# Ledger of designs, part 1: VH-VL binders against f9vpa4r286to426

Scores and structures below are computed, not measured.

Target 1, 141 residues: f9vpa4r286to426
Amino acid sequence: VIEEIKNAERVIVIGAGTSYHAGLYFSIELNRLGINSLPVIASEYYNVRSKKGDLVFAISQSGETIDVLQGIRMMRNSGAKIISLTNVIESAIARESDYKIYMRAGPEIGVAATKTFTTQLASILFILSVLKKENLKKMEK
Structure headers, positions and changes below count from the first letter of each chain, unless a header shows other numbers; antibody chains aren't numbered by Kabat.
F, E and O are the ipSAE of ESMFold2-Fast, ESMFold2 and OpenDDE, as the mean of both directions, binder to target and target to binder. V2 is 0.75 times the mean of E and O plus 0.25 times the DockQ between their complexes.
[cut] marks letters that were taken out.

## First folded at step 2 (VH-VL)

Design z6
Fold by ESMFold2-Fast, scan of step 5:
Structure z6 (fold): chain C 141 residues (1-141), chain A 123 residues (1-123), chain B 110 residues (1-110)
Amino acid sequence: as target 1 above (141 residues)
Amino acid sequence: QLQLQESGPGLVKPSETLTLTCTVSGGSISSGDYYWVWIRQPPGKGLEWIGSIYYSGSTYYNPSLKSRVTVSVDTSKNQFSLKLNSVAATDTALYYCARGYSYGEYRPYFDYWGQGTLVTVSS
Amino acid sequence: QSALTQPASVSGSPGQSITISCTGTSSDVGGYNYVSWYQQHPGKAPELMIYEVSNRPSGVSDRFSGSKSGNTASLTISGLQAEDEADYYCSSYTSSSTYVFGGGTKLTVL
């Protein structure tokens, strides 16, 4: 999963609601690491032009969010590879992804934080930590 | 206005298959905004979720019933159905169909229910 | 049977407040903010009263409120009225995209 993210021409991060906000954070951090990334609100998926070389990182807690599912189907048909971050192994989004990451519970951070958002952030932070280590190693070289 | 209406046999013999249908009026079953649910209630007892079907075609079932249950959709009739195999007296219950909301972020609650249909399993 | 624990009954007088608890585990009530409450009058289908722990559908009296602490969700009914007499069920989403219900609580207004 890490190599796919590192080698993508562009990483499209798609989600809805709190998943979109977690995805927005991820996309911003990917750009800071030199990885071209575009955050997409799932309901606006039809405005995105994707192609071979793109990697879609789809965030959906249930794995059944219709706009995310339609978005990944459209982008897959345009040649993109799909990574899903979801909680449900048998879900449609997980089934239709090339790579699958399953969410895990994390600590709550304040009254406004939801369990879903915190779990998504924990997964994203782990991915980012691995990518940052790789980036640091390249700088050392 | 949206209306959900259950229909079925009322009486089923032990070991047979129970088939129930929910007819959706005032809205489209093909809408990606919603998912469709079966819930039952034995007389004098509590509610038990049976299964759900999503716009994607994905189905999820109560683990205690998974080996006997199938939920399906007929978009041409704007209906969804429940098949429960090998019924026993313990399957006697009011059966409800209901709608769940899935647009935007996941929303796992049932905002509209049918009136329910009583199914008695007896010889 | 039910996966979530509710008291079998609760009672109050008109104008009082009552609270109904719903206890699960970290895999359902404690793990997600997806608790709903349903009211069922005799001979009627259940009606949604609270969703996502504390939100009210349009048309539901603000006398009904929901909350959650750890693995326990609560439904509070203030200014108790005779028409509140009903069975109340909690429900929670689980990590497997399944649903569990509480055993139900019979509210008596006397």
Scores: ipSAE 0.211, ipTM 0.722, lowest interface PAE 4.5, mean pLDDT 84

## First folded at step 8 (VH-VL)

Design w2
Fold by OpenDDE, look of step 8:
Structure w2 (fold): chain C 141 residues (1-141), chain A 123 residues (1-123), chain B 110 residues (1-110)
Amino acid sequence: as target 1 above (141 residues)
Amino acid sequence: QLQLQESGPGLVKPSETLTLTCTVSGGSISSGSYYWVWIRQPPGKGLEWIGSIYYSGSKYYNPSLKSRVTVSVDTSKNQFSLKLNSVAATDTALYYCARGYSYDSYRPWFDYWGQGTLVTVSS
Amino acid sequence: QSALTQPASVSGSPGQSITISCTGTSSDVGGSNYVSWYQQHPGKAPELMIYEVSNRPSGVSDRFSGSKSGNTASLTISGLQAEDEADYYCSSYTSSSTYVFGGGTKLTVL
């Protein structure tokens, strides 16, 4: 996962609702690290022109978000690699991803996705921490 | 209004495969807001979840039945189906298809049910 | 997976209030608010009466209410009527992304 992110020409972070906001944060932090990233609202996936070399990071609690699923299918067809972050094992989005990350948050307890959002952020922060460490190592060489 | 109707053979021999189809009318199966479920009830006993399927084909099974169960969806026919392999007498039950609510998560309540179809496993 | 624990039967007189309990674990009833209740009359399909612990679908009488404390969910039926005589099932989502039902409770209206 880390190597894919590092080697990507562009990281497209796609999500809907609360997941999009998590993705927005992730995208901002990636850009801060010098990684070209584009946050995409899932409902507007058709406005993105992806290509080989792009990496799609899809965030969906259910892993069944229609727009996210359609988005990653479109982008995959263009040659993009897919990484997914979901809370449901073997969800549609997960199954159609090259790399699968599971939040392991357990079932969401309410309509508002507070639990899953925090776990999304935790996962994202972990990824970012690893990326930062890698960058530091590169700077020391 | 949404209606679900189960169909299939009411009698299956042991070791054979049980096949049921649920026909959905009054609404599209191809909706991201819902998922589709099979539930069974042995005579005089309680309810048991068998499996769930999303219109995209994503599916989840009861672990106790996973090795024998296959759920599928046919969006063109507005149907979804259940296959249960290697049936035994213990698989004798009233089989229901139902609709679950799914919006960014699988909500574990079923608001629409079929009338159920009895399947008897007997030699 | 084991079923949620419900009393086998409960009874009440018309006009009374009765409560049906549904006891699970921290991995199901206690682990989420995804608890639902179903009413099933003889020869009929189950009908959703309560979802998310305490919400009623449209068309369900306000005599039906739900609550939860710890690992136990409860269905309360107030103003008991003859038509309420039925089997009642609770259900819950599990931490393993599965669905579990209770064993069912037969409600008799005396």
Scores: ipSAE 0.026, ipTM 0.630, lowest interface PAE 6.3, mean pLDDT 90
Fold by ESMFold2, fold request of step 15:
Parts: C-alpha cells; sequence; structure tokens
Structure w2 (fold): chain C 141 residues (1-141), chain A 123 residues (1-123), chain B 110 residues (1-110)
C-alpha cells in the first residue's frame, strides 16, 4: 500500500460522516508530505474526475456505504486504483477494491464498533509514519 | 409512513423449506442507505438474528443458521425474502423483518420492525 | 441460548425506579458502543428504546436511560408506569459483525 501511495499522481480520499473527517486528516497530512491529495465527501463523488494514475483511498467501516461504493465504481471505471479501509471482510467496498486494508481487529473477531473512528485514525497514522520515515531518508541525501 | 409486513405460510412440515416475504411500503427497498433484516423469536423465548441483506447484494448470516438460510431482495416488488431449508420443530417461531441504517455512520440496530408472522413446524 | 445474560424478571411499583442488567463479554458489551435496548409489549414487535448504550431515539421518554460499566450494560426506568410492563431485550453488535440479544427480562408493574 505504501508504494502505491508514493507513486500515485493523486490520492483521492473518499468517505462519509466521520470517515470523511478521518480522510480529511489523512489528505491534509499527505499534502504536507508532498503527495497530492484530494479529500472527497462521498455524496459528492460525481464532482471528481479521476484518471489513470489516481489512487482512491476509500474509508467505510461497514464496507457498505452506498455513496462510497458508487464513487469507487466510477473512479475505477476511469482508470484509478482503489484501496479500501474497512472492518468487514467480503463487504461490497472491500470486494471491489484492488487493495484491502482491514482495521486492526485480529483474524477471528472485529474491532468493537465503538472504537471504529479510533481504529481508522490508528491505521492512517501508521501509514503516515511510514511515509514520514521515507521522506526523512530522502531529505538526508 | 414506513411499514414492514411479513407474509408466508403459517404451517410448514418438517424437512421442508420455509419461505417468508417482507413487503416494504412507505419507503423504497432500493435505497442505498438501509439494510434489511430477518429476526425470529421462538414462543416464550428471546430474539435471534437470522440474517441481513444490503443494497449491494452483500449478505450476512447468523453462523448457527448460515448453512440453511438465504436472504434475497426483489426490488421490483419492494420486497425481501427469507428461505430456511430443512426446517425442524425448533424453527417454530415468530418471524420479524426489520430495517437498519448503513450509510454515513455505523448503526447496527434496527429502527423499524414488522408485526411478525408465526410459523409453526409440525407434522 | 442467548449470548447476553439478563435477569428473567424484575418488578417494581408505580413511581419507583428499576434497573435491568445485561452482561456479556469483551467481544460484545465490553468492547462495543453498539449496545441497544428494545421494549416488547405482548403481541407486538420490539421497539428500540436505547441505542449506543445511552442514547434515546426521538419520541422515547427520558424516563429511560442506559449505561455501561465493563461487560455489563444497564437499562434504568424511572417513574415506573403501568405501560412500562413489557419484555426488555438488550442487544449488541459484536466484533465479529454479528448481532446478539439477551434472553429478555419481563418487567412487572405491581
Amino acid sequence: as target 1 above (141 residues)
Amino acid sequence: QLQLQESGPGLVKPSETLTLTCTVSGGSISSGSYYWVWIRQPPGKGLEWIGSIYYSGSKYYNPSLKSRVTVSVDTSKNQFSLKLNSVAATDTALYYCARGYSYDSYRPWFDYWGQGTLVTVSS
Amino acid sequence: QSALTQPASVSGSPGQSITISCTGTSSDVGGSNYVSWYQQHPGKAPELMIYEVSNRPSGVSDRFSGSKSGNTASLTISGLQAEDEADYYCSSYTSSSTYVFGGGTKLTVL
């Protein structure tokens, strides 16, 4: 997943409700790292034209948020690759994604639903920490 | 106003297949914001979740029933259905259909329920 | 049979407060903010009274309150009235993406 984010022409981060706000944070931090990123409210997905080279980072705890699902379908049809961050194996969003991140919950049990936003942020922070380490190495040259 | 109504046979013989239909009125089953649920209650006993179906076609089942149960949607009739194979006396219960919300927040509770329909498995 | 443990019955007099417990595990009640309570009058479908541990849907009296401590959730009904006589079920959405219910508690108003 890290290599796909680094190599994307643009990272489009899509989510609804609290997932949008987690995605907004991610997008802001990606831009600070020099990675072009656009946060998208899921219901407004039709306002975004994607293309080959774009990477879509879709956030949905249930994996069934309809506007996220329809957004990734449209963007994939336009050539983008899809990473999903969900808590449900074999959900619609996960099944239709090229890469799948399941929130940290263990193999046989999921994360308690009360902790969903915290787990989304933890996953995002981990990705950001790896990206920040690579930026540090690049700067040292 | 939204209403859910279960329908189907009240009596089913052992080893046969139980088929129930829930008709949704005052709302659309093809709304992407909701998911549709079957729950049962054996006489004098508690509630048991059977399964759920989402607009996407995704289906989730109680593990104890998964091998025997199928849930489906017919958008043209604004209905969703339950099939339970190889029924036994222990499948005698009041069967409810219900609705949940699955859009921008994680709401795993059921805000609308049908009146229920009693299904007796007896020979 | 049920995954969540509730007392079989509780009784109280009009005007009093009563509390119904719902005990599970760290995989459901203890680890979930998705604890709900349903009221079921005889011959009727369950009705949602509490969601997310302590929230009331629109139209539900503030006499109904919910809380959770550890693996135990509680429903408290204050100012008990005759129409509160019903069965009460707790439920949880588990970390394995399933729904579990308590065995139910029959509330009798004396």
Scores: ipSAE 0.146, ipTM 0.679, lowest interface PAE 5.6, mean pLDDT 83
Fold by ESMFold2, look of step 8:
Structure w2 (fold): chain C 141 residues (1-141), chain A 123 residues (1-123), chain B 110 residues (1-110)
Amino acid sequence: as target 1 above (141 residues)
Amino acid sequence: QLQLQESGPGLVKPSETLTLTCTVSGGSISSGSYYWVWIRQPPGKGLEWIGSIYYSGSKYYNPSLKSRVTVSVDTSKNQFSLKLNSVAATDTALYYCARGYSYDSYRPWFDYWGQGTLVTVSS
Amino acid sequence: QSALTQPASVSGSPGQSITISCTGTSSDVGGSNYVSWYQQHPGKAPELMIYEVSNRPSGVSDRFSGSKSGNTASLTISGLQAEDEADYYCSSYTSSSTYVFGGGTKLTVL
C-alpha cells in the first residue's frame, strides 16, 4: 500500500474521535515528506470535494464508524480509492475499501497493541518509517 | 432511561424455529453508534454469545450456532430479532438482548441488558 | 466446556479480599485488551463490573478491580460484603471476532 500512497495526487485521511487525531498526525507527517494530504473529521465529510486520483485513508478500529463509512462511500463515488485501517475482518468499512490494513489490535497481539490510539499510531508510524526509508534510498543515488 | 425487553414464545417444539424480539425504548436502534446482541444462558449454566448486528447491516455469529441463526433489525418498530432454526432441548435457555457501542472506539462488551425471557424446548 | 476457565466457586468472610481467576490462551485473554467481568445475582441479568481488563463503569464500587498477567485475568473484590454474593463471569473478545465467556464462579460470603 506504500506505492498507492506515493502515487496518490492527494491523501485524504478520515477518522472520528481518537482516529481523527491519529489521522491528523499522519497527514502532517505525510506533508512533511512531500506527500499532499488533507485530514478530515469524519462528521464533516460532506465538506470535502474528492476526485479521481485521490486516495482516502480511512481509520476505524471497529470498521463500523458510521460517519467514516458514509464519508468513504461519498468519496469513492467521486472516483477516489479507499485504504482502510481497521481491526475487524469483514467489517463494513473493510468490505467497502479497495485496500485493507488490519491493525492487529485483536487478541493475537499483546495487550498494549489492542489500545485503539496506540495501535493506530503504531501502524501509522510503521507506514511513515517505510516512506522515510524510500526517501533515504533516493538520496544515496 | 434506555430499556431493552425481550419477547416471544416461552415454549417451542423440537425441530421448529425460535423467534425472539427485543424492543428498545429510551434510545434509537438506528442511531449508528450502537450494535445489538443476543446472548443466552441455559438453566444453571454460563453465558453464550449468539450473534450481533450493526447499523451497517454487518452480522456476526457464534461459529457453533452460525448455520442455524439469523439476527435482523426492524427500524420502524425500534426492534431487533433472533431466529434460531431446528431447535432442540439443548436450546432451552434464558435469552437476553443487549447493547454495545461502536462509533469512534470499538467496545466489545455489553453495557445494557434486557431482563431475559425463558424459552423451553419440549413437546 | 467454556472457552475461559474460572474456578467453580470461591468463598470469603466479610472484610476480606478475594480473587477470581479467568484463564484462557494467547488468542483470547493473553492477546486481548477486551477482557470484561459481569456480576449476576440470582434471577437478575448480568451487570458489567469491569471492562478493558481494569476499568470500572460509572456506579461500580472501587472495591472491584481487574488485572491481567499473561493468559490469566483476575477480578479482585476487596472489603467483601454480603451483597457481593453472586455469580461472576469473565469474557473476552477473540481474534476470530467472537465473544467467549468463562463458565462462571459462584462467590459465597461466609
Scores: ipSAE 0.212, ipTM 0.702, lowest interface PAE 5.3, mean pLDDT 84
Fold by OpenDDE, fold request of step 15:
Structure w2 (fold): chain C 141 residues (1-141), chain A 123 residues (1-123), chain B 110 residues (1-110)
Amino acid sequence: as target 1 above (141 residues)
Amino acid sequence: QLQLQESGPGLVKPSETLTLTCTVSGGSISSGSYYWVWIRQPPGKGLEWIGSIYYSGSKYYNPSLKSRVTVSVDTSKNQFSLKLNSVAATDTALYYCARGYSYDSYRPWFDYWGQGTLVTVSS
Amino acid sequence: QSALTQPASVSGSPGQSITISCTGTSSDVGGSNYVSWYQQHPGKAPELMIYEVSNRPSGVSDRFSGSKSGNTASLTISGLQAEDEADYYCSSYTSSSTYVFGGGTKLTVL
């Protein structure tokens, strides 16, 4: 996962609702690390023209977000690799991903997806921490 | 209280286009928490999902109907519509509009329904 | 889309408990917890009774409960009442990102 992120020409972070907001944060942080990233709201996936070399980071608690699914399918067809962050194991999005990351947060029941958002951020922060560590190592060399 | 109401012609000739509109009152369709759906029920038969639409215009269709179906949304009128082309007798059904949840996904349950409108396809 | 399999009819006496089954495949009922149940009285629109296998919307009687095992979901109605006489439909999300309904079950209260 980390290598894919590092080697990607562009990281497209796609999500809906709360997941989109988590994706926004992730995208911002990636860009801060010098990783070209584009946040995409799932409902507008069709506005993104992906290509080979792109990496799609799909965020969906349920793993069943239709727009996200349609997005990753479209992007995959263009040659992009898919990493998913979901809460539901073997969800539709997860099954269609090259790499699967699970939040392990248990089911989200609330309308306000606070648990989802927090868990997503935790996962994202972990990934970012690893990326930062790698960057530091590179700088030391 | 949220209310959905279907409207359109009750009779359509074969090969013509069926057009229905769902008017939502008591709530805005321009909400990220919900999506809107068309479902039909032939007389004496079960339910069939036709298509879903988000206020942004994002839509998803039943594959069996995709080639003939167009769903649209008009946030200014608080309405969404269904067009079904090239209708046949088999398209005779009670057509419902309904609301679904879209917090993180298009959740496959619908909590508010219109009363339905019967559309008969006949020459 | 093949409809989920429901019994054509079930019956029970007032006060009894009845169960309606909804059988699908690993691609729908067995593939997710997105199973819902609807009640439809004659001449009325369907009403959501259960969502996500076992959750009840606000206003729905606690006499209605849902469960799932494998590829089969079940709706149980306890303390059967005359007003429960209706058609019941199950639905499920599919692996193809579609929505499928059962064929419906007519519940008769004797």
Scores: ipSAE 0.035, ipTM 0.649, lowest interface PAE 5.3, mean pLDDT 91
Fold by ESMFold2, fold request of step 15:
Order: C-alpha cells, then structure tokens, then sequence
Structure w2 (fold): chain C 141 residues (1-141), chain A 123 residues (1-123), chain B 110 residues (1-110)
C-alpha cells in the first residue's frame, strides 16, 4: 500500500463524519510530505473528477457507509485505484476495493483503543510514520 | 413514527425452515443510513443476536447460527426477512426485528424494536 | 451461557439507588465504549436506556446512569420507583463485529 500512495498522482481521501475528519488530517499530512492529496466529504463525491493515476483512500469503520461506497464506485469507474480502511472483513467497501487495510491489523502493542476515531487515527499515523521514515532516509544521502 | 412488525408462523416442525418477515412502517428500508437486525429470546432466557443486513446487501451473522441463517431485504414491500434452516426445539423463542444506524457515525446499538413474534418448534 | 455476566436479580426499596453489573472481556466490554443497556418490562420489547456506556437517549430519566471500569460496566438507577421493576440487559459490540448480551437482571422494587 505504501508504494501505491507514493506513486499516485493524487490521493483522494473520502469519508463521512468523524472518518472525514481523520481523512482531513491524513490529507494535510500527505501534502506536508509532498504527496498531492484532496480530502472529500463523502456526500459531495459527485463534485470530484477522478482519473487514471488517482488513488482513493476510503475510510469507513463499518465498511458500509453508503456515500463512501457510491463515491469509490464512481471514482473506480473513472480509472482510480481504491484503498479501503475498514474494521470489517467482507464489508461492501472492502469487497469493492483494490487494496484493503483492516484496523485490527498492524501494531500489536497492547493499547486500550476505545473509540473508532482513535483506531482510524492510529492506522493513519502508522502509514504516515512509514512514509516519514522513507523521506528521512532520502534526506540522509 | 417508525414501527417494526414481525410476522410468520407460530408453529414450525423440527428440521423445517423458519421464515419470518419484518414490515417497516413510518420509514423506508431503502435508506442507506440504517441497518436491520434479527434478535431472539428463548422463553425465560436472555437475548441473542441472530444477524444484520445493510443497504449494500452486506450480511453479518452470529457465528453460532451462521451455517443455518440467511437474512434478506425486499425493498418493494418495505420488508426484511429471516430464514433459519433445520430448526430444532432449541430454536423456540420470541423473535424480534430491530433497527440500527450506520452512516456518519457507527451506532452498534438498536434504537427501535418490533413487538416480537413467538415461534414454537414442535412436532 | 451468556457472553456477558450479570447478577440474576437485584432488589431495592423506593427512593434507594441500585447498581447492576455487567462483566465481559477485553474483546467486548473492555475493548470499546460500545456498551448499551436495555430495559424490558414483562410482555414488552426491550427499550434502549443507555448507549456508549453512559449516554441516555432522549426521554430516558436522568435517574439512569452508566459507567465502565476495565471489563465491567454498571447501570445505576437512583431514586428507585415502582416503574423501574423490569429485566435489564447489557449489550456490547465485539472486536469480531458481533453483538453479545448479558443474561439479564431482574430488578424487584420492594
């Protein structure tokens, strides 16, 4: 998934409610790392023109948020690749994604993550930490 | 005002298939913001979640029942249904349908319940 | 056997406070704030009283309060009234995307 993010012409981050706010943070941090990113409120997906070379990062804890599902369908039909961040195997959003990140996977540190937003943010921070390490190694040469 | 009403046979023979229907009134089953749920309560015992269905067609089941259960939606009749195969006496229970919310926040609790319908499994 | 453990019964006199416990594991009650409580009067469907550990839906009296510590959730009813006599069920959404209920607690108002 890291290589897809690094190679994308633009990373479109889509979510609803609190998932949109987690996605906004992710999009801001991606732009700070030099990766072109656009945060999208799921209900406004119809205002976004996607194309081949775009990567859509879809955030939905349940994997069933209808506007996210409809958004990734439209954008995939326009040539974009889809990464989903969900907590449910075989959810609609996960099934229709090219790449799947499940919030239960990743660091096995014993942490009491008690809210869905916290779990979403933890997954995002892990991805960002890997991207930042890659940038730091590049700068050391 | 939203109302859920269960319907189906009160008596089913062992090994047969139980089919129940929940009719939704005062709201639309086609809303992408809600998910629909079946729960049962054996006489004198506690509640057991059976399964859930989302607008997308995604279905989630209690692992103890997964091999025998299907849920479905009929949007033309504003209904959702439960099928439980190969019933036994232990499937005798009061069966409820219910609603949950999942759009801009995930709410894994049930805000509206039907009245319940008793199903007895006996020969 | 229920996935969540509740006492079979509790009792109290009018005006007193009572607490009903609900004990689970780190994969359910201890793993998230998706803990809810339902009240069920005889012959009626369950009614949601508490969601997300401590929140009340509109129309639920502030005499009902909820809390959680570790793997144990608690429902407290203050100013006990005759109408509170009912069965109470806790529920949790698990890390396996399933729903589990407690075995229920019969509250008797003396």
Amino acid sequence: as target 1 above (141 residues)
Amino acid sequence: QLQLQESGPGLVKPSETLTLTCTVSGGSISSGSYYWVWIRQPPGKGLEWIGSIYYSGSKYYNPSLKSRVTVSVDTSKNQFSLKLNSVAATDTALYYCARGYSYDSYRPWFDYWGQGTLVTVSS
Amino acid sequence: QSALTQPASVSGSPGQSITISCTGTSSDVGGSNYVSWYQQHPGKAPELMIYEVSNRPSGVSDRFSGSKSGNTASLTISGLQAEDEADYYCSSYTSSSTYVFGGGTKLTVL
Scores: ipSAE 0.203, ipTM 0.704, lowest interface PAE 5.1, mean pLDDT 84

Design w2
Fold by OpenDDE, fold request of step 15:
Structure w2 (fold): chain C 141 residues (1-141), chain A 123 residues (1-123), chain B 110 residues (1-110)
Amino acid sequence: as target 1 above (141 residues)
Amino acid sequence: QLQLQESGPGLVKPSETLTLTCTVSGGSISSGSYYWVWIRQPPGKGLEWIGSIYYSGSKYYNPSLKSRVTVSVDTSKNQFSLKLNSVAATDTALYYCARGYSYDSYRPWFDYWGQGTLVTVSS
Amino acid sequence: QSALTQPASVSGSPGQSITISCTGTSSDVGGSNYVSWYQQHPGKAPELMIYEVSNRPSGVSDRFSGSKSGNTASLTISGLQAEDEADYYCSSYTSSSTYVFGGGTKLTVL
């Protein structure tokens, strides 16, 4: 996962609702690390033109969000690789991803999806921490 | 206007498999904004959730029935189906198909229901 | 799974207001605002009357209202009419990612 993020020409972070907000944060932080990243609202996936070399990072609690699923399918067809972050194991989005990350937050029963949002951020922060460490190592060389 | 209609045999013998189909009209089953549900009601008794399925094929079952239940979806026919194995008299019930709402997660209410079909388990 | 607890029956006269309770646990009714109510007339399918504790779907009379306190949800029907005579079921999502229904309440309009 980390190597894919590092080697990507661009990281497209796609999500809907609360997941989009988590993705927005992720995208901002990636750019701060010098990684070209674009946040995408899932409902507008058709406005994004992806290509080989792009990496799609899909965030969805249920893993069944229709716009996200349609988006990653379109982007995959263009040659992009897919990494997903989902809560539900073996969901549609997860099954159609090259790399699967699970939040393992348990069932979400909150209206505002607070639990899964926090776990999304935790996962994102972990990924970012690893990326930062690798950047530091590179600077030491 | 969205309509759901259950269909299948009204009589099943013990130990056999109950098979029902729900036909959806007035709307597409191929939407991530909704999931499709089977619910049953024994005569004179309350409601019991059986299972749910997305158009993508992701399934969720009542733990009490999980070992015997299979739900499937056919997007080409705009239908979804229920199979219940090894039926007993206690499986006699009105079986309803319904639509649930979802947006990035389950929303635990069902806004559209079929009229239900009675399935009697008897030798 | 254990059903949510509802009174077996309630009754009221036309024009009166009645309340049906639905008691669960911290794992269902008390654990979220995902409480729904359904009305079922004899020989008919259930109809969604309330979702998320207090929201009414389009087309549902404003005589129907919902509330929740702790592990108990309540459906209130004001200005009772003959057509309100039916069975009423509450439902809740559970922490185990399942759906649980109440045992149902038969409402009689006297």
Scores: ipSAE 0.026, ipTM 0.633, lowest interface PAE 6.3, mean pLDDT 91

Design w6
Fold by ESMFold2, look of step 8:
Structure w6 (fold): chain C 141 residues (1-141), chain A 123 residues (1-123), chain B 110 residues (1-110)
Amino acid sequence: as target 1 above (141 residues)
Amino acid sequence: QLQLQESGPGLVKPSETLTLTCTVSGGSISSGSYYWVWIRQPPGKGLEWIGSIYYTGSRYYNPSLKSRVTVSVDTSKNQFSLKLNSVAATDTALYYCARGYSYGEYRPWFDYWGQGTLVTVSS
Amino acid sequence: QSALTQPASVSGSPGQSITISCTGTSSDVGGSNYVSWYQQHPGKAPELMIYEVSNRPSGVSDRFSGSKSGNTASLTISGLQAEDEADYYCSSYTSSVTYVFGGGTKLTVL
């Protein structure tokens, strides 16, 4: 996964509601690391023109968020590869993704929406920490 | 399986409004993966894109027809429609409805087509 | 009239390869990966043969191939067969967020 993020021409980060805010943070930090990134509100996916070489990072706790699923289907058909961040290994979004990252969170039933956002952020922070470590290794050449 | 079927009058008088409806079966028109499209073909001539609509109501039209065309969607009936006002003999054509990819991509290929319905404009 | 230029007709003998050209501008074919090709037999609706320049939908023979160079897209049919006799249309979107077809090419199998 990390190699795909580093080598993408552009990382499009798509999410709905609070997942969009987690994705916005991820996109900002990717740009600070020198990785071109564009955050997208899932309900506005139809305004985005994707291309071959783009990588789509889709954020959905359930893996069934309709606007996200519709967005990744569109962008895949334009040649983009899909990475998903979900909590369900057989969800629609996960099954339609080229690469899959799973959150460590309790079941959606019985947890508050703020807990969902926190686990999304924790996953994003871990990914960023690995990217930062790889960036330091590259500078030692 | 997904099917598209055009319906409407076969004959329309000059200066009046042509209204066609496309009924979608075997799939939902309320899908964000696709947009819904009207294309026509005058007898013995090539294909002309008329316009496209996304299920939320966003629309794009052929500039040559934009002043006369309206495309609409009725999600409760799983249908979308074409209105072409002030028709003339040059609007005589076989009218197709089709499925394409979402407007966000502006991706112009159409994987499912209706069989077409002939509309003749004549007094 | 169409924004994309195709030859009015092409012909070939069974077993040969033929190529149909589709010439546009930098604002459509030249600047776009969204070139498609459609086959239309008489009395039938068009059928998608090639999408995104060179991809074939499931069920389309690998005798059909697509390519693009500069402002010109090409459809190549190898191993020409009698059933390939049809009209062929290319298509692209334009930078003004509209969609255009070529004028069509009648393929005759001799």
Scores: ipSAE 0.000, ipTM 0.480, lowest interface PAE 19.2, mean pLDDT 80
Fold by OpenDDE, look of step 11:
Structure w6 (fold): chain C 141 residues (1-141), chain A 123 residues (1-123), chain B 110 residues (1-110)
Amino acid sequence: as target 1 above (141 residues)
Amino acid sequence: QLQLQESGPGLVKPSETLTLTCTVSGGSISSGSYYWVWIRQPPGKGLEWIGSIYYTGSRYYNPSLKSRVTVSVDTSKNQFSLKLNSVAATDTALYYCARGYSYGEYRPWFDYWGQGTLVTVSS
Amino acid sequence: QSALTQPASVSGSPGQSITISCTGTSSDVGGSNYVSWYQQHPGKAPELMIYEVSNRPSGVSDRFSGSKSGNTASLTISGLQAEDEADYYCSSYTSSVTYVFGGGTKLTVL
C-alpha cells in the first residue's frame, strides 16, 4: 500500500459524506508530503478522468456506497490501481480493490458515522506516519 | 468581484529561473469548485497551457514543459505561483493566471483571467 | 502537444454570420464535450465565450453559439458587429488530462 502511494503519479481519494471529509484530510496531507493528490466527492466520480499511473484510494464505511463503487470501476478500467478503506469485510468495494484495508471499527449503528470517521482518520494517520518516515529516509540519503 | 493579478520580474536571463505569482482577491483560493492555472502567449502567437493546480496542491503540467515547471499554491496568502527553470528566448511571453472549474476534475475553461505580465528572456 | 487546427483568418460583413472551425482528434475534441472558445482583443486577456461546446457564460451575447461534430468544433457568430473583430481560440480537454488550445483565428469585420 505504501509503495503504491509513493509510486503513484496521482492519488485520487474518493468518498461520500463523512468518508469524503476523511479523504479530503488525507489528500491535503499527501500533498503536503509532495504527493500529488485529488480529493473527489463520490457523486462526482463521472467527472474525473483517470489513467494508468493513478492510484485510487476509496473510503467507504459500508463498502457498498454506489457512487464510490461506480467510481472505482470506471477508474480501474482506465488502468488505475485501487486501494480501499472499508469497515465491512468482503464488501463490494473491497472485493473490487487491488488492496484492501479494513478499519475494524465494528458495526456503525449511528446515523452519524462518528465511530467510523475516527477510525478512518486513525487509519489515514497511520499511513501518513509511515509515508513521513519514508520521506525522511530519502532526505538522509 | 474576483480578480487575479500576476506579478514578477519582466526580464529574465537565459538559463535562469522565471518566477511569477498570482494574487487572487475577491474570493478564496481554497475552494473545491475551482482550480488555478497558468497560461502563456508569446508575442503575436497563440495560447499555451502551462499548468494547473488545485487548492490542495494537486497539479498537472503541460508535458512539453513538465521537466522545467513547478506550480505551487499558498492558501494562507491566497496566491499561487509559477516557476520555470532554464529559460530560453522561446519562453518570452505574456503570462496569464486564470481560474478554472473543478467539479472533481480540471475542466478546460477559464472564466477569470489576470491582465497578464510580460516576461522577456534576454541576455 | 500539437495545437488544435483553426483557420488562420476569417472575414465577414456586418450583419452576416460566420463560423470558425476547430479540428482535433478523437483524443481531444472528439473525445469529450469539454470544448471552449475564447475571444481576445488586441492588448487584452482572453475572454471565455463558450464552454462545454455550446454553453455561454453569463454576460456573453447570444450571437455567439457553439457546436461539435466528430472531431470538429465550431463557433458561430451571428449578426456580425465591428466589435467582434478579434482573435478567437478554441480549447479542449485531452485524454491525458491536459489542455490544448487551437492556433487561433483572426476575425476581420469588413
Scores: ipSAE 0.021, ipTM 0.642, lowest interface PAE 5.4, mean pLDDT 91

